# VHH binders against Protein HEAT-INDUCED TAS1 TARGET 1 (HTT1), part 28

Target 1, 277 residues: Protein HEAT-INDUCED TAS1 TARGET 1 (HTT1), of Arabidopsis thaliana (Mouse-ear cress) (q8lfw5)
Amino acid sequence: MESLLECFAITDGKCHPDCLKANNEQEDYDACQSAALVAVSLISSARVIFKIDSKYTEYSPQYLVDNVGKEEVEGEMDQPSCQYTVGNLLSYLVENVWTKKEVRQREMDQQRREFTVKDCFEFAFKKGLPRNGHWAHVGCIFPVPPFACQIPRVPMKGEVIEAANVSEALKLGMQQPAAARLHLFSPEFDLVGEGIYDGPSGNETRYVGLRDVLMVEAEKIKGETVFTVQICYKKKTSFVKVSTRSMILPLNGDDESQVTEPACLLVDFCIPRFSIN
Key: E = the ipSAE of ESMFold2; O = the ipSAE of ESMFold2 at other seeds; V2 = 0.75 times the mean of E and O plus 0.25 times the DockQ between their complexes.

## First folded at step 16 (VHH; framework vhh_7sr4_2)

Design w3 (at its last look DockQ between E and O 0.81; V2 from the best seeds 0.62)
Fold by ESMFold2, look of step 16:
Structure w3 (fold): chain B 277 residues (1-277), chain A 128 residues (1-128)
Amino acid sequence: as target 1 above (277 residues)
Amino acid sequence: EVKLVESGGGLVQPGGSLRLSCAASGFTFSDYAMGWYRQTPGKQRDLVADITSGGYTYYGDSVEGRFTISRDNTKNTVYLQMNSLKPEDTAVYYCAKGRGYFSWRNSGYLGPSAFDSWGQGTQVTVSS
């Protein structure tokens, strides 16, 4: 099964042509891809930090993209179509060559769904994750072959731990990097540089939305706690310092019509806490 | 005006133990991660141990299981208990102050801190 696994891996530094095409056609922001990438990064980090993995091990974000939120089919592993055979490989190739574009569009539409980093952690604890080299396409729309269920997965045990406030989030971050979501405002975020992102200001502020981030650093600046997050935005990965103060956020860009309760720019803090016995 | 003063170094036989101390002043100690690094002449400083402001600890591979870092926030002091010492542990040991409560940026999974201040160092010599 090594040769087939290599066909779906990116071991030579190149993705399948259809995966490259799908990735290039993605919108600027893909919530499922973002959540999956953050989740595997944190799982890899936590497993090394707590000595579960002896070295940094990359797990597959594409496996999460393909499988989170889908109901388990009983007995799927034992079905003839799930077995790694010459016949199943041929059927997979014929189906994808023969009806590729029309079927792919329909399956793309059915698979467009949203899930969170927390959902990814819960899935990983329930099902395990394959290593990245074994399930290696992110953003590809290429149908997963039926015998993919026989690709090895690393079992994982643990629970998701969440923080309700800055003080709890600080304690999570002291143990390991944490996931969070950041309220992005334009142009403020684009202009932050090496300063502290303080969120909306002025009349030309536009709410961009929430983005998954890695909380990787915390410090006290001028008496206040500031978190540093790693974020991928407009296909650029950067580290940004973020204010932790509560404020009124104009989430629809018009403060007059939508007064909301105070909130922080960073929300939904969580970590994957592994069980080691 | 950060000041870090190491003590407790010295000469010891292989298999012996030493306890290093680092007295800190000029900053709010409990708000910062602390660490120990060591340096042999002509080489880069090597990570020995890190401790976050909340007390979570991380160790370099060569000292894991033998060294223990700890801190006492009431005494503004960080410690390094070194057991089962080997000749390869001979080095100048430096106390270090982190930039904040924790940092995973440069260490992702290899240690919790980035450091911006250093002590003068204390010599540890394990006879061979």
Scores: ipSAE 0.563, ipTM 0.751, lowest interface PAE 1.0, mean pLDDT 77
Fold by ESMFold2 at other seeds, look of step 16:
Structure w3 (fold): chain B 277 residues (1-277), chain A 128 residues (1-128)
Amino acid sequence: as target 1 above (277 residues)
Amino acid sequence: EVKLVESGGGLVQPGGSLRLSCAASGFTFSDYAMGWYRQTPGKQRDLVADITSGGYTYYGDSVEGRFTISRDNTKNTVYLQMNSLKPEDTAVYYCAKGRGYFSWRNSGYLGPSAFDSWGQGTQVTVSS
């Protein structure tokens, strides 16, 4: 159970712990997939909370990944290959699944597109979303079939509501879970455990990046508001308490000419507010 | 020391009304969500109603439209107005203190709170 390599890393000190840990726990992060996953979770939650859906309904994050930012072409729906028929489905399966064609690079290029949780909400309000079961049958087979535009979608109407500060974010969270983005620093985030993540703490800090999160809880601790977020990081989903203190963040540690302003570790709070017609 | 003291329970005929009160002490009431749960013998406590520190309310499906939760932060009191009572509403009703302003991770999708403190309960009996 003890590892000689682990003992060397801890006691010897030759390699920076962040470099060794990052290399051993590499994350294949995809910002578009992350935003889509947060967006569908919040849509599902809000629709049950406001009794638009009678039970928790899963919607397709892959549909968002495949379609956010894509313009609909007039008349494309009328082409024979775009019709949702048994023949078109079979042709798609023959050409794209059973022939073992290599399409991974195209899918990776599409997933490298940048969009936010807000973009996902706006897309869902404009186009609706298919249930995960429907799109999972078709959408998990790449490339996206031409008749995908015919897949049934649940129509959704609403607007994105944003918060500019912790007080506004608290009000959003009282209505429903909210989206936010979290500034991650290594090793501090990996070491937080059950405590409060307070961001960078010294000279050994490395900025990891911004991650989409679900804000699900708020409490007052020692006179300060603390949010709990759900985050998927290094393929593990966990709940982390996050400080709301304004601070100067070292997002670019070596560019001293760059102006920095006080910021919170959590930014870009928003919720989907559905219209009830 | 957190104290939650329920009152207002009793015997009522079907179709009748009761108002439960819960006096809270030992914490800063306005910083916490509050709730009402009920329990019939041999069953787990079930959510009746939930109210955030900011006054947003949520109800279990079986009581929505009939019950109303409210709070008075100046009196440190949470209330449950129960109208159109049915025999299946017979239970011990518990006042509950939330963990903070709100919590979605422990209340599921039916309410904004997780609860960490409970009163001793008040009996509500609906029978002719």
Scores: ipSAE 0.545, ipTM 0.744, lowest interface PAE 1.0, mean pLDDT 77
ESMFold2 (binder alone), look of step 16: mean pLDDT 81; pTM 0.827

Design w4 (at its last look DockQ between E and O 0.79; V2 from the best seeds 0.64)
Fold by ESMFold2, look of step 16:
Structure w4 (fold): chain B 277 residues (1-277), chain A 129 residues (1-129)
Amino acid sequence: as target 1 above (277 residues)
Amino acid sequence: EVKLVESGGGLVQPGGSLRLSCAASGFTFSDYAMGWYRQTPGKQRDLVADITSGGYTYYGDSVEGRFTISRDNTKNTVYLQMNSLKPEDTAVYYCAKGRGYFSWRDTGSFGSPSAFDSWGQGTQVTVSS
């Protein structure tokens, strides 16, 4: 079985040129890919921090993109083409990776479902995750192989722990990095530089939306708790300090139809907490 | 003025034990992560152990199971209990103050030197027959 895993790893640098072009033409923001990337980063970090993995191990975000929210088909694992064999792997690689095959983009787009980092953790605890090297090229824009259900996965047991407020989020962050979502406003976020992002600051503010982030630091600045998050925005990954004060945010919608409540710029804090076995 | 004063270093035979202490002043001790780092001549400072403001601990691989970091917030002191000492543990040991409550910027590693903004003068530990 180790030979089959090694065969998948051999494609790790040889993505088809059409796949590379399609990947480069991907939309500027993809919520599902964003959630999957944050989730695997936190899983990898937590597993090494708590000595479950002996060294930092990368897991496949593409496996999450391909499978979270997907309904299982009864009997699918028993089909011959779904078996994880050298023959089926080579047939898939020849047909999809090493030949110039036109990719049916519309079919792949219709199978994508929106999901959150929490959904990714719950999925990982139920189904496990393959290592990134074992899945990396299978999950490009190539069709999902029929034997995908048979690819070995690292089993993971645990639960998602959420924080309702800044105080709880701070306690989670003392144990491990945490996921959160950040309310982004333009142009304020683009202009923050090395300062503290304080959200909207005037009538020219435009709400961009929520973005998945990694909360990686906390410190006290001028008597207030400030979190540092890692975020990928406009194709650039950076660290940004974020205010934790509560405020009423000018989100989209009819003003008269909304009852707005104070909120923080960072919301939906969670971590994967692994079980002892 | 932040001040970190290490003590408890010295000469010890292989297999012996030492306890280092670091007395801290000039800041609100309980708001900051603390750490111990060590440096041998000509090399960079290496993580020995970190402790978050909330008491969570992390250790370098070469000392895991042999060293224990702890803190006493009522005495503003961080400790390093070193057991089963080996000649390769010979180094200058530095107490360090974090910039905040915690930092995870180095994936899978707590206590990157960049997460620390103040350092003590060091105490020599020598393990020799």
Scores: ipSAE 0.594, ipTM 0.763, lowest interface PAE 0.8, mean pLDDT 78
Fold by ESMFold2 at other seeds, look of step 16:
Structure w4 (fold): chain B 277 residues (1-277), chain A 129 residues (1-129)
Amino acid sequence: as target 1 above (277 residues)
Amino acid sequence: EVKLVESGGGLVQPGGSLRLSCAASGFTFSDYAMGWYRQTPGKQRDLVADITSGGYTYYGDSVEGRFTISRDNTKNTVYLQMNSLKPEDTAVYYCAKGRGYFSWRDTGSFGSPSAFDSWGQGTQVTVSS
């Protein structure tokens, strides 16, 4: 091999088979992976829309999973194991990609960090992102390469723009796809099909939680603004139309006596606004 | 029933200008993105310009800086002002109605033809000496 980047390309960033098997048997939502996937998708989209990238370019979500929330340690880059060398790459690959690993549920829970799509955008603007294929790492969070700080990254400049309400979110969406979070209720979400998801119906409703989504479309249906989001839920990616009506949401499970503020099913809208040179 | 009627096409010499109009009816015009696409024989329809419901504009690379899309919501009309015309601009130009305020389902470009659900019959633009 003449280039260390070619060594990473052979792994293609995919997770160790044992980690992938363990992850596939989990029923729980992985918030860190979800945030990273949404963030990279929006960064790629925005960069081509505003012609910063000449073609749609994929960036590494695994790099975000591995590095967001991590503080740099003084002198860490000077350690021999942190150098981007053929020997260190091979040691990493042998230890973390090519050998058998067993990942227990408790260990995965203890090692996972929590971060949002906004955190991912802020990280990308501060540190840049490698292109997909340049970060050849198993898709599990645990085996962060010691030489990660030296892998080439595309620099990115911009800011995170948030919307406080549906009207402002609509304006953001007219410029580019936006991130949002969706309040999920069971069984209503599972039953929505091609209709409009309008949240809890009081028919044995259970609050599932918030999920990161891509807000990709908006239209007026029967006088109401409706957003279409792309969401991955129960291992299936789909497009769902979501009501933007303000309503009282039972977010505390089955505590029916509590009064809550009116809220929308979609919250936390944001976009990565790149600086245009 | 959605109806889109283009007008303003014709023959023009290189370096000239032309203004296309598209009269829209059968829907609430101000709630929808609109666009202009063009097609030469044997080729796919290519983005010329799009304009969102809120007035944000996007242009194909080959026309940026030369063409201007605009809309008049009081007249239910979208326009394409074409300046500095070149022989390569020769094509049939189509007006298109979006599916809503905006659509990014295909990601990577607002100008994807899949973002539009209704099309006009087209108007010929020919740039020749």
Scores: ipSAE 0.576, ipTM 0.740, lowest interface PAE 0.9, mean pLDDT 78
ESMFold2 (binder alone), look of step 16: mean pLDDT 80; pTM 0.815

Design w5 (at its last look DockQ between E and O 0.61; V2 from the best seeds 0.58)
Fold by ESMFold2, look of step 16:
Structure w5 (fold): chain B 277 residues (1-277), chain A 127 residues (1-127)
Amino acid sequence: as target 1 above (277 residues)
Amino acid sequence: EVKLVESGGGLVQPGGSLRLSCAASGFTFSDYAMGWYRQTPGKQRDLVADITSGGYTYYGDSVEGRFTISRDNTKNTVYLQMNSLKPEDTAVYYCAKGRGYFSWRESGFSPSAFDSWGQGTQVTVSS
């Protein structure tokens, strides 16, 4: 299998030009890709911190994008097209990467399921993850190769640990980097610079949505706990300090909307906790 | 004014033990991660050990199993117990104060974002 994987690696990054062009020109948020990228980053970090991996090892976010939420069909592995062979790899690459094809966005959208970072962790604990070099080499998130079930995966055992509040989130962050989701408001987020993002202000505030983030720092500023998160927004990755105070968030822009429940800008904290033995 | 004062350095034989202490003042000690770094002339500072505000510990590969970091929040002091010392452990050892409870920002596997340092204490391991 490793000889075949080495052949697969030599063809690394070959993707159909139309798929690359569509992906590169995408300016909308892709929740599935975001969740997968955050999840593999945290898995890689946790596995080094707890000495499960001897060095920082990259796992495939593309495997998560392609497979979370999908069910395998019984008997599929026995079909000739599902065997992991050089011929099947080349046929896949010719049909999906090297031949110009019009991108079938509707088929891709119908196969995509919305999933969270927590879903990615649970999937990884159930199915394992391939190393980035072993999977990312097909280059596109659609279609999944028929022989994908035979690509080696690193088995992973553990559980997802969540935090219900800032105090619990702080305790998780002391052990390892943690996932969270951030409520984004425009223009406030674009204007924060090196300050503390406090969310909405004024009548011209617009809710952008939730974004997956990595919680990487915590400090006390003027008596309040402030988290620093890593976020990719408008194709730029940056670190932003975020207020942890509870507030009323205008998550809907409509005049008729009622947003009365206090919430924090950061929600859905979790970490992957790996099992020992 | 943040003040970090190391003590306990000295000369020791290979295989010996030494305990470093760092007395801290000028900040709320229990709100901050603390750490020990070392520097050999001509090289960058190396992480020896970190301890988060909540007491979680992290060690550099070359010292794991031999060194133990601990903290006493009632005495505002962080310690480094150094056992099974080797000549390659010879360095100036610096106490460090973090910017907050933790920071993974510089490394995804070490909470190593520190903003204040002591003057250092010399540890020399030789026959």
Scores: ipSAE 0.617, ipTM 0.779, lowest interface PAE 0.8, mean pLDDT 79
Fold by ESMFold2 at other seeds, look of step 16:
Structure w5 (fold): chain B 277 residues (1-277), chain A 127 residues (1-127)
Amino acid sequence: as target 1 above (277 residues)
Amino acid sequence: EVKLVESGGGLVQPGGSLRLSCAASGFTFSDYAMGWYRQTPGKQRDLVADITSGGYTYYGDSVEGRFTISRDNTKNTVYLQMNSLKPEDTAVYYCAKGRGYFSWRESGFSPSAFDSWGQGTQVTVSS
């Protein structure tokens, strides 16, 4: 089976241009890719920190994008096209990758689903994950190969640990990097530079939405806890310091005239906690 | 204003033990990760161990199982217990202060990015 994995790895690191174009122009797909990318990064980090992996090992975010939320179909693995063979791998590659087959945008969009980083962790604990390169890179969307159920996966066991507030999130971050979601406002986020992102201000604020982030640093600045997150936004990855104060967020532009509960800019903190047993 | 003072270094036979201490002042000790690095002449500093403000620890590969880092927030002190010492452990050992509670930015699996160091204490392992 080693030679089959080597053949499949030919597509590693080189996505089809049509897949890259479609991914860059699709809002809903970007959200799924974002969750998957954050999830595998945290899994890789946690597995090294807790000495489950002897060195930093990358896992496939595309496997998560393709499989989270799907049901296994009984008997599908036994069909000739579903066997993990050199012939089936080459047929898939010729049909979908090497001939530069045009991928219809609408068909890919209909196959997409929404899921969270938490959903990705739960899936990984249930099904395991293949290493990166054994499954196509993120941003390259081909039809799921019929033999996908036979691609080797690293088994993983554990649970998702969540934090309800900043104090709990701080404790999680002391053990390992954590996932969170960040409320983005324009133009404030674009203008933060080296400062602390403190959310909406001014008359021209627009709510952009939630983005998955990696919480990687925490420090006290002027008596207040500030988290540093790694975020990919407008296809640029950066580190941003984020205020942790509670505030009323204008999430749809005119809701400030209605009663809303205070919230933090960072929400939905969680980590993957791997089992020792 | 940050001050880190190491002590406890010295000459030890192979297989012996030493306990290093680092007294910290000039900052709120419990808000910061702390660590120990070591350096031989002409080489880069090597991570020995670090500890987050919450007490989670990380060790370099060459010392895991032999060295233990700990902290006492009531005494503003971080310790390095070194057991089963080898000649290869001979180096100057530096106490280090992190930038905050934790930082995973440098490697994604080491909990500290350090911004201050002490003067160092010599550890020599020789028969």
Scores: ipSAE 0.620, ipTM 0.787, lowest interface PAE 0.8, mean pLDDT 78
ESMFold2 (binder alone), look of step 16: mean pLDDT 79; pTM 0.808
ESMFold2, look of step 18: ipSAE 0.576; ipTM 0.727
ESMFold2 (binder alone), look of step 18: mean pLDDT 80; pTM 0.810
ESMFold2 at other seeds, look of step 18: ipSAE 0.575; ipTM 0.758

Design w6 (at its last look DockQ between E and O 0.62; V2 from the best seeds 0.58)
Fold by ESMFold2 at other seeds, look of step 16:
Structure w6 (fold): chain B 277 residues (1-277), chain A 126 residues (1-126)
Amino acid sequence: as target 1 above (277 residues)
Amino acid sequence: EVKLVESGGGLVQPGGSLRLSCAASGFTFSDYAMGWYRQTPGKQRDLVADITSGGYTYYGDSVEGRFTISRDNTKNTVYLQMNSLKPEDTAVYYCAKGRGYFSWRSGFEPSAFDSWGQGTQVTVSS
């Protein structure tokens, strides 16, 4: 089995060139890839910070993309094609990674579903995660290999801790990086640069949607708490300072009431809290 | 004006102890993470210890178990208790002010600190 894992590592986690090219041509943020990337980053960080891992260890975001929200089908694990063997690995790679670009892309698009960072943490606590070298790329392996349940996973035990407000979010952030979601408005976000992102600024503002982010810093600027988040947007990763003021956001939600309740630009703060045992 | 003044350095024998202090002024001390770094000639500053505004601590691998960082927000002072000193601990030790309450950019970037003291020499020799 170790030789088989070494063969998968020799594949170096590379997608088929056509799959890489198609993935690189995506125009928009993919919510399930973003949540998985944020989740594994926070798991890796927390496990080092709390000395569960002796060094920074990368876990597979693609495993989350492929498996969160899916039910296992009873009996499939016993079939010969479901055994974790070199032959089955190579057959899977030839059929699903190295060939059939067009069919694979359509199946990936149909399989794309939204899940949150919280969903990823809960899945990881229930099922564990493989190291990135064992399941080695984001967005390219689909369908899930029949032998996926036999790929070694690091067991993880813990719970998701959420924050209801800025003060609670500060407390979480002092212990470890935290996940959050950011309400994004165009063009304001594209223009923020080194300043503080304050959200919508006029009638020409366009709501882009929510983005999963890593909250990595907090500071007081002119008497107000400002969080710094790491965000991937338009395929570029950057650090952005974000206002924590409550405000009325034009989200185009249900507005049959004439009153829209105030909200912050950053919402849904959470961390993975690992158990010692 | 941010001001960080280190003290407590000196000459000590291997196995000995020293306590470094850093008096801070010019900012609201309790709003900021603080740290200690050290530097030998010709090398980059290495993280020794970091303490968040809320008191969470982190240590470099070579000093963990031997050094303890602490802070007293009523005296605007951060401390480094250095026990079981070794010759390789010889360096100039710098007090540093973080950018805010916490920063997890350490490990993602070379530095998350924006102000430094003048440094205090620690020499461990027989």
Scores: ipSAE 0.544, ipTM 0.729, lowest interface PAE 0.9, mean pLDDT 78
Fold by ESMFold2, look of step 16:
Structure w6 (fold): chain B 277 residues (1-277), chain A 126 residues (1-126)
Amino acid sequence: as target 1 above (277 residues)
Amino acid sequence: EVKLVESGGGLVQPGGSLRLSCAASGFTFSDYAMGWYRQTPGKQRDLVADITSGGYTYYGDSVEGRFTISRDNTKNTVYLQMNSLKPEDTAVYYCAKGRGYFSWRSGFEPSAFDSWGQGTQVTVSS
């Protein structure tokens, strides 16, 4: 099985055009892929920091995108077409990757699901994750192979630890990088540069939404705690300093989840805490 | 101006112990991570120990279990207790000040350091 998975890795950069197109169209706006990317980065980092992995090991974000939130189907493993075999893999590759064909947009849209970084951690602790080279290129191909559940995964044990406030979030960040979500406003976020993002500041501000971010740094500036996050926005990855001041966030009127009471720009802090044997 | 002054270095026999101290001034000590690095001539500085402002500690692989970093925020001092010393521990030891509470931007070290002391020599020899 490992030799066949290495064959997948060798075909890197040869993804089916329709799967590559669908993946690229998801990257800027698909919360499930953004959450998956943050999750695997934190899992890889934590596993090396706590010496569970002897070296930095990349895990598959596409496996999370393809599988988080799916209901398990009894008996599926018994079907010949669902078994992970050389024949089934090659048939799938010929039919869906190496043979150019159009994939209906409706089928791709029906596979999209909303999930959080926390959901990704819980899934990883329950099911494990494959290494990136084993899955990322298979997961780039569409539709998902019937044998996907049998591809080897690294088992993982642990729990999700959350923080309710800035002080608790600071303690999490001292142990390892943490996930968070950031309220984005335009044009303020686009203009922050090397300064501190302090959220909305004028009557022409527009709420962009929440983005999953990686909290990697904290310092005290003018008496206030400031977090630095890594964020991918408009296809650019950057580090941004974010205020932790409580404020009223002017969300649009259609959003049932909008905050009308004082809140912070960064919310939903969590880390994956692995069990140490 | 940030000032870091190391003390406690010296000559010790294998298996012995030393305690290094670093007196800090010129900044609000409790808001910053602190660390110890060591350098053998001709090589880059290696992480020995790191302590965040919240007291979480991290050690280089070669010193884990033998060295202990600690801090006293009332005395603005960071310490390195060095036990079971070996000849390979011979180096110049530097006290370091972090940029803030923590930083993961530079790999898997829990701090990014921007200031160092002048160093104190530790020599382990019979």
Scores: ipSAE 0.594, ipTM 0.760, lowest interface PAE 0.7, mean pLDDT 78
ESMFold2 (binder alone), look of step 16: mean pLDDT 81; pTM 0.827

